# VHH binders against Phosphoribosylformylglycinamidine synthase subunit PurQ (purQ), part 18

Target 1, 271 residues: Phosphoribosylformylglycinamidine synthase subunit PurQ (purQ), of Archaeoglobus fulgidus (o29008)
Amino acid sequence: MDREEIKVAVLRMEGTNCEDETVKAFRSLGVEAEAVHIKQFYSDMIRFEEQRSVFDYQCLVFPGGFSAGDYIRAGAIFSARVKSVLRKDIEEFIKMGYPILGICNGFQVLVELGALPGFDEDKPLAEKPEMALAMNDSSRFECRPTLLKKESEKCIFVKNLKKDVVMFPVAHAEGKVVFPSGKEDEYLERLTSNDQIVFRYVDEKGDYAGYPWNPNGSFYNIAGICNATHTVFGLMPHPERAFFGYQVGRREGYGDGYCIFRSVVDYLEKL
Key: E = the ipSAE of ESMFold2; O = the ipSAE of OpenDDE; V2 = 0.75 times the mean of E and O plus 0.25 times the DockQ between their complexes.

## First folded at step 7 (VHH)

Design a1 (from s03 with A33Y; framework vhh_gocatamig_d2; at its last look DockQ between E and O 0.56; V2 from the best seeds 0.00; counts 0 for: pae O 3.4 > 2, unsure alone 60.9 < 65)
Fold by OpenDDE, look of step 7:
Structure a1 (fold): chain B 271 residues (1-271), chain A 121 residues (1-121)
Amino acid sequence: as target 1 above (271 residues)
Amino acid sequence: EVQLVESGGGLVQPGGSLTLSCAASGFTFSRYYLAWYRQAPGKKRELVAGITSGGRTVYMDSVKGRFTISRDNAKNSVYLQMNSLRAEDTAVYYCAAHTRYPSWGYSMDVWGQGTLVTVSS
């Protein structure tokens, strides 16, 4: 696929307001991208010109930021709404091999949606969540730069990432990766055997460490994972906030987040 | 040259059926919203039916259940199946392609020359 033919949808709903950086990141790579309200996919009460289909796009992004109604569990309301109106479309979208990215709140949405850890290739969305992003061990909102070690060689989102350790900022209260009680070892084995762990928190030496290097207390220092087909990726840190050099204290060039988005584009060009 | 060419119009009795076709050339058909409009004598042009690149459709209320819009990207064509035609459906029907994402920098609206549909006993 030609780069100019690629279209990316950054999904939003009421209360979402952090999609602009992601849109800008993709556009800077020469692909088309826009923020799309989920209502645009199903409502007949909007103008024809604003109506959208999931299949108008080759990549979906669930962005970071606040979504309205996350009082009970982060991402729960957004995921419920998406599931109610777009479940079949998203399943087909994943089966087609099109990438889906979830950042921070978007990772939470993907988890609640049943897309992650996504062990079943034939059923991209589980009937119920199979993991959780729980309250940080610190019991507070964590906002800081983090260092992440690349773990996966198969995840399409990190194919162009050559650095072993990258810096992405976090900003969340519920980013602790937890697996079902008593199944931690099983899940770890499954994730590892299928190369689904994408990023793990590390310290400045590149070693796995606890707080504050692991800001949320995630199991096995997991910062991001992908599904079994390696085309759905969720992470708590914000690569879109580390895309441009100026975002990370550089006058020019790009930050470490650049490679995440470029990898998506390169993947789609070859798809 | 970018163009749309309609075909299939003609005279039909009330209750009859007609299929309009529109063939596109000179541009990537799949990137655009496709739509059928109609204009009756003395009236303004109105949207009859539209379809997104992903296949989502919209219809004006008066044609819902009677008209069906579809697209074939491989043939660079859009169609309008019209059933249970009424006298008030008499109009020149126009095919159009619209850029869905004008904010992306390139905007293009392409219109056909129109095809006349006359519903009369």
Scores: ipSAE 0.022, ipTM 0.478, lowest interface PAE 3.4, mean pLDDT 91
Fold by ESMFold2, look of step 7:
Structure a1 (fold): chain B 271 residues (1-271), chain A 121 residues (1-121)
Amino acid sequence: as target 1 above (271 residues)
Amino acid sequence: EVQLVESGGGLVQPGGSLTLSCAASGFTFSRYYLAWYRQAPGKKRELVAGITSGGRTVYMDSVKGRFTISRDNAKNSVYLQMNSLRAEDTAVYYCAAHTRYPSWGYSMDVWGQGTLVTVSS
């Protein structure tokens, strides 16, 4: 499709606060993007011009941005609302091959919806969550840069990425990727066999390492994964906070996060 | 250039049916919100029905169950099927599109010339 035909929805609810950075990233690439309050997808009580359909868009983003420690309440409400009013539409959206991105708390939303790890192409939303993002091993909020090694060739969100290792910041209290107890090796094998591990935390030498390089203690240093169709992607680091050079200490140009958003645009232009 | 052209208006008996059509040219029909408005003499123009780019519809209360809005993006057309017409439905009907970027504006910026629907004997 032509770039001017692409529309991106960055979902919001009371308590989200990173949607503007994500909207700015897509807009700088020449794509129509807007923050959309979740009620705009289901309320008939608002003006027609404010009403939205999931199918008005070709990409959905679940942003992070709840205040530190607020996900248990605000994020759980957001996740429950998404499940109750958007589940069917999101399932169809995924089946149409349109990308979905979950950043930080948005990754948790995709997990709760059953969209990630998303092993089954024909049933893209599992009935029950198959993983969790647990409290960090440090038991504290981690706010730091992280180095991420690209692990996937098939994930559409990293096709524009030219480097093996990128830097995105994290800001979370609950970011530890965990799988069902006793099933960790099975789940790892399923993810690796279908190229669903997208980023893993590394140190300055590019080697897999523990804290502080793995800031939350995630199993296998996993920082981000995608579903079986490689079009639904969740990660704990914030690429939208590393998109413009000024966000990463440069006067001009782009940071490593640029490639995530550019990859979406490139994918949609060919779709 | 962007144009909307309505057709299908006319004189209809109470209880009858009419189908209004609106053909668009000069823009990518599929990405925009489309709507039908009406204005009776001496009355305020009012939204009758709307349809989003993704197909979500809205109707004013008095026409729910009687009118159906639809779009055919392949033909660059939007339709209003009007059934069980009443004298109060007499008005000039306008096709409208919301084509401005960003799409969250509150005004329709492209309007057709209108087509008269008269419900009377």
Scores: ipSAE 0.375, ipTM 0.725, lowest interface PAE 3.3, mean pLDDT 86
ESMFold2 (binder alone), look of step 7: mean pLDDT 79; pTM 0.813

Design a2 (from s03 with A33W R100K; framework vhh_gocatamig_d2; at its last look DockQ between E and O 0.32; V2 from the best seeds 0.00; counts 0 for: pae E 11.9 > 2)
Fold by ESMFold2, look of step 7:
Structure a2 (fold): chain B 271 residues (1-271), chain A 121 residues (1-121)
Amino acid sequence: as target 1 above (271 residues)
Amino acid sequence: EVQLVESGGGLVQPGGSLTLSCAASGFTFSRYWLAWYRQAPGKKRELVAGITSGGRTVYMDSVKGRFTISRDNAKNSVYLQMNSLRAEDTAVYYCAAHTKYPSWGYSMDVWGQGTLVTVSS
């Protein structure tokens, strides 16, 4: 489709506050993007001209940035509303091959919704969550740059990524990727065999390392994963905070996050 | 060139029924929201019913249960089925489209010419 016809919805609910940077990132690439409150998809109390359909868009983003002290509740509440009013629309959206991105708290939303790890193409939203994002091993809010090694060739969000290792910042208290007890090796094999591990935390030499390089203690240093169709992607680091050069201390140009967003646009132009 | 053309207006008795049609051309019909508005003599234009690209509907309170908006994306048409008509439903009815997905402040930006509905004994 033509780039001018691409529309991106950056979803919000009360307590979300990072969507503006994601909107700016997509707009700078020449696509229409807007922050959309989830009530605009279902509430009859919204003025008609402000009501929306999920199918008005070709990409959905669940952003991060929930208020401190409410991450678990806010993510669960957001997921419950999506399930109750948008579940079938989201399933169809995924089946049509349209991308969904979850950043930080948005990754938590996708996990709770059952969209990630997303092993089944025919049932893209699992009935129950199949993984969790748990409290950081440090029991601290971690706010720091992270180095991420690209692990996937099939994930549409990393197709334009030229570097092997990128830097995105993190800011979270619950970012530890965990899988069901006793199934860790099984889940890792399934993810690896279908190229669903997208980013892993590394040190300055590109080697897998513990704290502080793995800031939350995630199983196997996993920082981000995608679903079986490689079109639904969740990660704890914030690529939208590393998109423009000024966000990473440069006078001009782009940061490492640019290619994540450009990859979405390029994918949609071919779709 | 984007156009909306209404048809189906006319004279009906109270309690009667009428179906309005609106044919659209010059834009991708299935992506956009459509609505019916009406304007009675001496009154301002008001929203009657709307339908999103995904098929969700809204109605003004006085027509709920009597009017049904629907769309046929294959025919690029939107319809208003009007049942149990009352004298106060007498108005010129306009088909309208919202072809942009705005933040606050956007309005309908494509309008038809209107079709008259008269409900009279």
Scores: ipSAE 0.000, ipTM 0.370, lowest interface PAE 11.9, mean pLDDT 84
Fold by OpenDDE, look of step 7:
Structure a2 (fold): chain B 271 residues (1-271), chain A 121 residues (1-121)
Amino acid sequence: as target 1 above (271 residues)
Amino acid sequence: EVQLVESGGGLVQPGGSLTLSCAASGFTFSRYWLAWYRQAPGKKRELVAGITSGGRTVYMDSVKGRFTISRDNAKNSVYLQMNSLRAEDTAVYYCAAHTKYPSWGYSMDVWGQGTLVTVSS
């Protein structure tokens, strides 16, 4: 697929307001991208030229930022609404091999949606969440740069990432990766055997360390994972805030987040 | 050569029905937004109906319930079934294919030459 034919939807709902950076990142790569309200996928009470289909796009992004209703549980309201109107479409979208990215709140949405850890290739969305992003061990909002070690060789989102360690900022209160009680070892084995761990928090030496290098206290220092087909990816840090050089203190060029988005585009070009 | 060719236009009485067809050649429009536009004498061109690459249909308010747009990717064709036609539906109808949604501000990648629909008693 040619880049000019690629279309990316950055999904939003009421209260969402952090999709612009993601849209800009994709557009800078020569693909089409837009923020799309979930209402545009199902409502007839909007202008007809604003109506959309999930299948108009080749990539979906659940962006970071605040979404309405997250005071109950991060991502719960957004995921519930998406599931109610787009479940079948998203399942088919994943089965088609089209990539889905979840950033921070988007990772939370993907978890609540049942898309991650996504062990079942035939059922991309589990009936109920199989993991959680819990309150940070610090019990406070964490906002800082983090260092992430690339772990996966199969995840399509990191195919162009050559650096072993990258820097993405975090900004969240509920980013702690937790697995069902008593199943931690099982989940770890499954994730590892299928190369689904994508990023882990590390210190300046590239070693796995606790707080503050692991800002939320995630199990096994997990910062991001993908599903079994390696096309759905969720992470708590914000690659879109490390896309351009100026975002990371450089005058020119790109930050480490560039490779995440470029990998998506390259994948779609070959799809 | 990339082109769209409309057919099916003609004279019809009010309340009548007509089906427009548009055949594409030189490209595969499976990933395109397909649309029908119309331009009445002395008026500007307007979007009548669209169908996304994913198959969702959209209509202008005045044709909702009367017009139906559909696509056949295997035949590289798009259709407009027009029922309960009215005098105000008289116009030249154009088929178009877009790589972008019309709302994005970019116009047609490919346009047909148009077919005249006249609704008159």
Scores: ipSAE 0.091, ipTM 0.582, lowest interface PAE 2.8, mean pLDDT 91
ESMFold2 (binder alone), look of step 7: mean pLDDT 80; pTM 0.820

Design a3 (from s03 with A33R K64Q R100K; framework vhh_gocatamig_d2; at its last look DockQ between E and O 0.49; V2 from the best seeds 0.00; counts 0 for: pae E 9.1 > 2, unsure alone 63.5 < 65)
Fold by OpenDDE, look of step 7:
Structure a3 (fold): chain B 271 residues (1-271), chain A 121 residues (1-121)
Amino acid sequence: as target 1 above (271 residues)
Amino acid sequence: EVQLVESGGGLVQPGGSLTLSCAASGFTFSRYRLAWYRQAPGKKRELVAGITSGGRTVYMDSVQGRFTISRDNAKNSVYLQMNSLRAEDTAVYYCAAHTKYPSWGYSMDVWGQGTLVTVSS
């Protein structure tokens, strides 16, 4: 696929207003990208020129910063609406090999949709959520840079990431990765065996550490995971806020988030 | 040169059927939203039917259930099957392709020259 043929949709709902950075990131790579309200996919009240289909795009993004502090509930509401209207389309979209990215609240949405951890390749969306992003152990909103170690070699979103440790900022109150009680070891084994752990929180030495290096208290220091096909990726930190150099204190160039978006584009070019 | 060319228009009796075709040249419209518009004498141009790149369709109320829009990306063509035609369907029908370019900040539209459909006894 030619780069000029690639279209990315950054999905939004009422109250969402932080999709611009993600759109800008993709556009800077020479692909088409736009913020798309969920109503544009189903509402008859939307004029034709504004109507969209999931299949108009080759990548979907569920962005972060999409609610005013009630991330879990917001994610649940967004997920419910998506399920009601776009479940089959999204399942087919995933089966086609098209990538889906969830950032922060978007990760929450993907979890609520049953897309993550997404162990079943034949059923990309589980009937019920199989994991959760719970309240941070600190019981407060965490907003700071984090260091993440790349763990996956198969996830398409990190194929161009050569750096072992990257810096992405977090901004959330509910980012703690938790698995079903009593199934933590099982889930860990499944994720590890299929290379689905994408990022883990580390300290400045690159070691796995607790708070504050693990800002939310996530199980196994997990910051991001992908599904079994490695095309659906959710993470709590914000790569879109570390895309440009100026976002990370550099005058020029790119931040560590660049590689996430570039990897998507490169993947699609070869698809 | 970017071009859309309509065909299939003509005279038909009320209750009859007609299929309009539109062929694109000079560009690949797989990423475009495609649509049929019509303009009757003394009236404004109006959307008749539209189809997204993913195949989602929309119709004006008066043609719902009678008209069907479809696309063939391999042939760079869009079609409008018109059944149960009425006198009020008489108009010049235009094919259009619509897309947005982020760097341009506006929608780009490609229009055909139109084909006349006359429904008369």
Scores: ipSAE 0.019, ipTM 0.363, lowest interface PAE 6.8, mean pLDDT 90
Fold by ESMFold2, look of step 7:
Structure a3 (fold): chain B 271 residues (1-271), chain A 121 residues (1-121)
Amino acid sequence: as target 1 above (271 residues)
Amino acid sequence: EVQLVESGGGLVQPGGSLTLSCAASGFTFSRYRLAWYRQAPGKKRELVAGITSGGRTVYMDSVQGRFTISRDNAKNSVYLQMNSLRAEDTAVYYCAAHTKYPSWGYSMDVWGQGTLVTVSS
């Protein structure tokens, strides 16, 4: 599709706060992106000019960030609202092959929808969540740079990524990837056999290490995963905060997060 | 060439029916929101009915229950079925595609030339 036809919706609700960075990242790549309040997809009280369909877009982003005062409640409300009013549309959107990105709390939204780990191509949304993002082992809010090793060749979000190890910052209290007790080895095998583990936390030498390199204690150092079709991607680190060079201490150029967004645009241009 | 072409207007008696059609060409029809507007002499143009790419519809109060908007993406067409017509429905009816909801700078509004509907005895 032509780049000027690409439209990205960055979902917004009360308490989201990272949508501006994500919108800016996509717009700098020459695609249309806008923050869309979730009510615009379903509420009859919205003027027609402001009404949207999920199918007006070719990419959906569930951004991270909620205000500290409403963090837990706002995140739970956001997840519940998406599940109750957008589940069917999101299922069809995934089946059409269009990408979905969940960053930080947006990763949690994808988990709550049953979209990740997303083992079944024919039923992309599980009836119940099959994983969780639990409280960090430190019991602290972790706000730090992280080093991430690329583990997937098929995930559309990393096709433009030329480095083996990238840096994205984290800012979360509940980022620990966990799978159902007793099924960890099964899930790991399914994820690795279908190239669904996208990023893992590493240390300065590229080795898998514990705290503080794995800042939340995630199983298998998993920082991000994609679904069976490699088009739905969730991660705890914030690539939108590492997109421009100045966000990572450079005077000009881009940070490592650029390639995540570039990869989406490249994928859609070929779709 | 990007075009919307309306048809189906005409003279009809109160209580009668008309079907307006709008054929689209020169753009990717299935991705856009479509609407019918009308403008009576001396009045501002107003939204009559709209339909999103996903099929959600909206109607102005005075036509709710009497008019039905629909789209056929395979034929690149949008329709307005107008039943129980009243004299106050007399206006030029315009088909429009609204692409600017996602973007202020890259959206193109496409308008038809209009088709006249006259409701009188």
Scores: ipSAE 0.011, ipTM 0.456, lowest interface PAE 9.1, mean pLDDT 85
ESMFold2 (binder alone), look of step 7: mean pLDDT 80; pTM 0.810

Design a4 (from s03 with T99E; framework vhh_gocatamig_d2; at its last look DockQ between E and O 0.68; V2 from the best seeds 0.00; counts 0 for: pae E 7.0 > 2)
Fold by OpenDDE, look of step 7:
Structure a4 (fold): chain B 271 residues (1-271), chain A 121 residues (1-121)
Amino acid sequence: as target 1 above (271 residues)
Amino acid sequence: EVQLVESGGGLVQPGGSLTLSCAASGFTFSRYALAWYRQAPGKKRELVAGITSGGRTVYMDSVKGRFTISRDNAKNSVYLQMNSLRAEDTAVYYCAAHERYPSWGYSMDVWGQGTLVTVSS
């Protein structure tokens, strides 16, 4: 696929505007990208010119901060809405090999959708969530830079990532990766055997450590995972806030987040 | 040159069928949403049917179940199958292509010259 043919949708809902960084990141790579309200995918009450299809795009992004009104469970309301109107389309989208990225709240949404950990290739969305992003062990909103070690060689989102450790900022209250009680070892084995762990929190030496290096207390220091086909990726840190050099204290160039987005584009060009 | 060229219009009796075709040239067809509009004498131009690049369709209420819009990207063409035609369907039908990313840079709406459909006994 030609780069100019690639279109990315950054999904949003009412009252949200945090998708701009992600849109800007993709556009800077020479692909088309736009923020798309979920209503645009199903409502006939909007102008035709505003109507969208999931299949208008080759990549979907669930950004951070777009469900601020979700007081029940992070990502639950938005995921329910998406699932009710777009489940089949998203499943087909995943089966087609098109990438889906979830950042922070977007990771929460993907979990609630049943897309992650996504062990079943034939059923990309589980009927019920199979993991959770729980309240941070600190019981506080964590906002700081984090160091992440790349763990996966198969996840398409990190194919161009050459650095072993990258820096992405976190900003969340519910980022603790938890698996079903009593199934932690099973899930870990499954994730590891299929190379689905993408990032783990580490300290300045690159070692796995607890708080504050693991800001939320995630199981096995997991910061991000992908599904079994390695095309759906969720992470709590914000690569879009570490895309441009100026975002990370550099005058020019790119931050570590650049490789996440570039990997998507490169993947699609070869698809 | 960027252009859309409609064909298939003509005179048909009530209850009859027509298929309109629109051939596109001069732009990346697959990037555009496509639509058929019509304008009857003394009336405003109105959307009849639309189709996104991904295939989502929309119809005006009066043509639902009777008209079908489709696209063929390989042929750079969009079609409107019109069945069970009524006198009130009489109009000039226009093909249009709408840019999906107007804020990206080169926003463009492309319109054909139109083809007349007359439904009369």
Scores: ipSAE 0.153, ipTM 0.611, lowest interface PAE 2.6, mean pLDDT 91
Fold by ESMFold2, look of step 7:
Structure a4 (fold): chain B 271 residues (1-271), chain A 121 residues (1-121)
Amino acid sequence: as target 1 above (271 residues)
Amino acid sequence: EVQLVESGGGLVQPGGSLTLSCAASGFTFSRYALAWYRQAPGKKRELVAGITSGGRTVYMDSVKGRFTISRDNAKNSVYLQMNSLRAEDTAVYYCAAHERYPSWGYSMDVWGQGTLVTVSS
């Protein structure tokens, strides 16, 4: 599709920040992007001109970017509302091949919705969650840079990534990837065989390591995964906070997060 | 040339049916929200039905269950099926296309010239 036809919705609710690094990132790449309040997708009590459909867009983002103090509560409320009003629309959106990105809190939303790990191409939303993002092993909020090794060739969100290891910050209290007890090896094999593990936490040498390099204790150092169609991606680190060079201490240019957003635009242009 | 052209209006008996059509040209039809508005003599123009680019429909309360909006992107057309017509449905019906360009902070509205629907015996 032509870049002029691409529209990205970054989903919002009351109490979230209306200015968003994710919106800015997409707009700087020359696509239309806007923050869309969840009410705009379902309320008939607002003016028609303010009403939206999920299908007005070609990419959905469940954002990060809540203030640290509001993160857990806002994420839980956001997840509950998405499940209650958007589940069917999101299922159809995935089946249409359009990308969905969940960052930190948004990764939790995708897990709660049953979209990730997303093993079944024919039923992209599981009936019940098949994984969780649990309390960090430290039992505290982790706010730090992380180093991430790219593990997927098929995930559309990393097609433009030229580095083996990137740096994105984390800011979460519940970021530990866990799978059902007794099924960890089964799930790992399924994820690996379909190229669904996208990023894993590493140390400065590129080796898989424990705390503090794996900041939350995630199984297999998993930082981010995608679904079976490689178009729904969730990660705990914040690529939108590493998009512009100034966000990562550079005088000019871009940070490592640029390629995540560039990859979405390139995918959609070829779609 | 950017335009919307309505057709299908006319005189109909109470309880009857009409289909209004609106053909679009000169813009990317599939990306616009489409709507039908109506204006009776001496009254304000009011939204009758709308359909977003993604297919969500909206209806005013008085026409729910009687009117159906639809779109055919291949033909660049939007339709209003009007059933069980009443005298109060008498109005000029206007087709409109709505888009807001978030990057520019303004919206573009395209309006047709209208088609008269008269419900009378």
Scores: ipSAE 0.022, ipTM 0.563, lowest interface PAE 7.0, mean pLDDT 85
ESMFold2 (binder alone), look of step 7: mean pLDDT 82; pTM 0.831

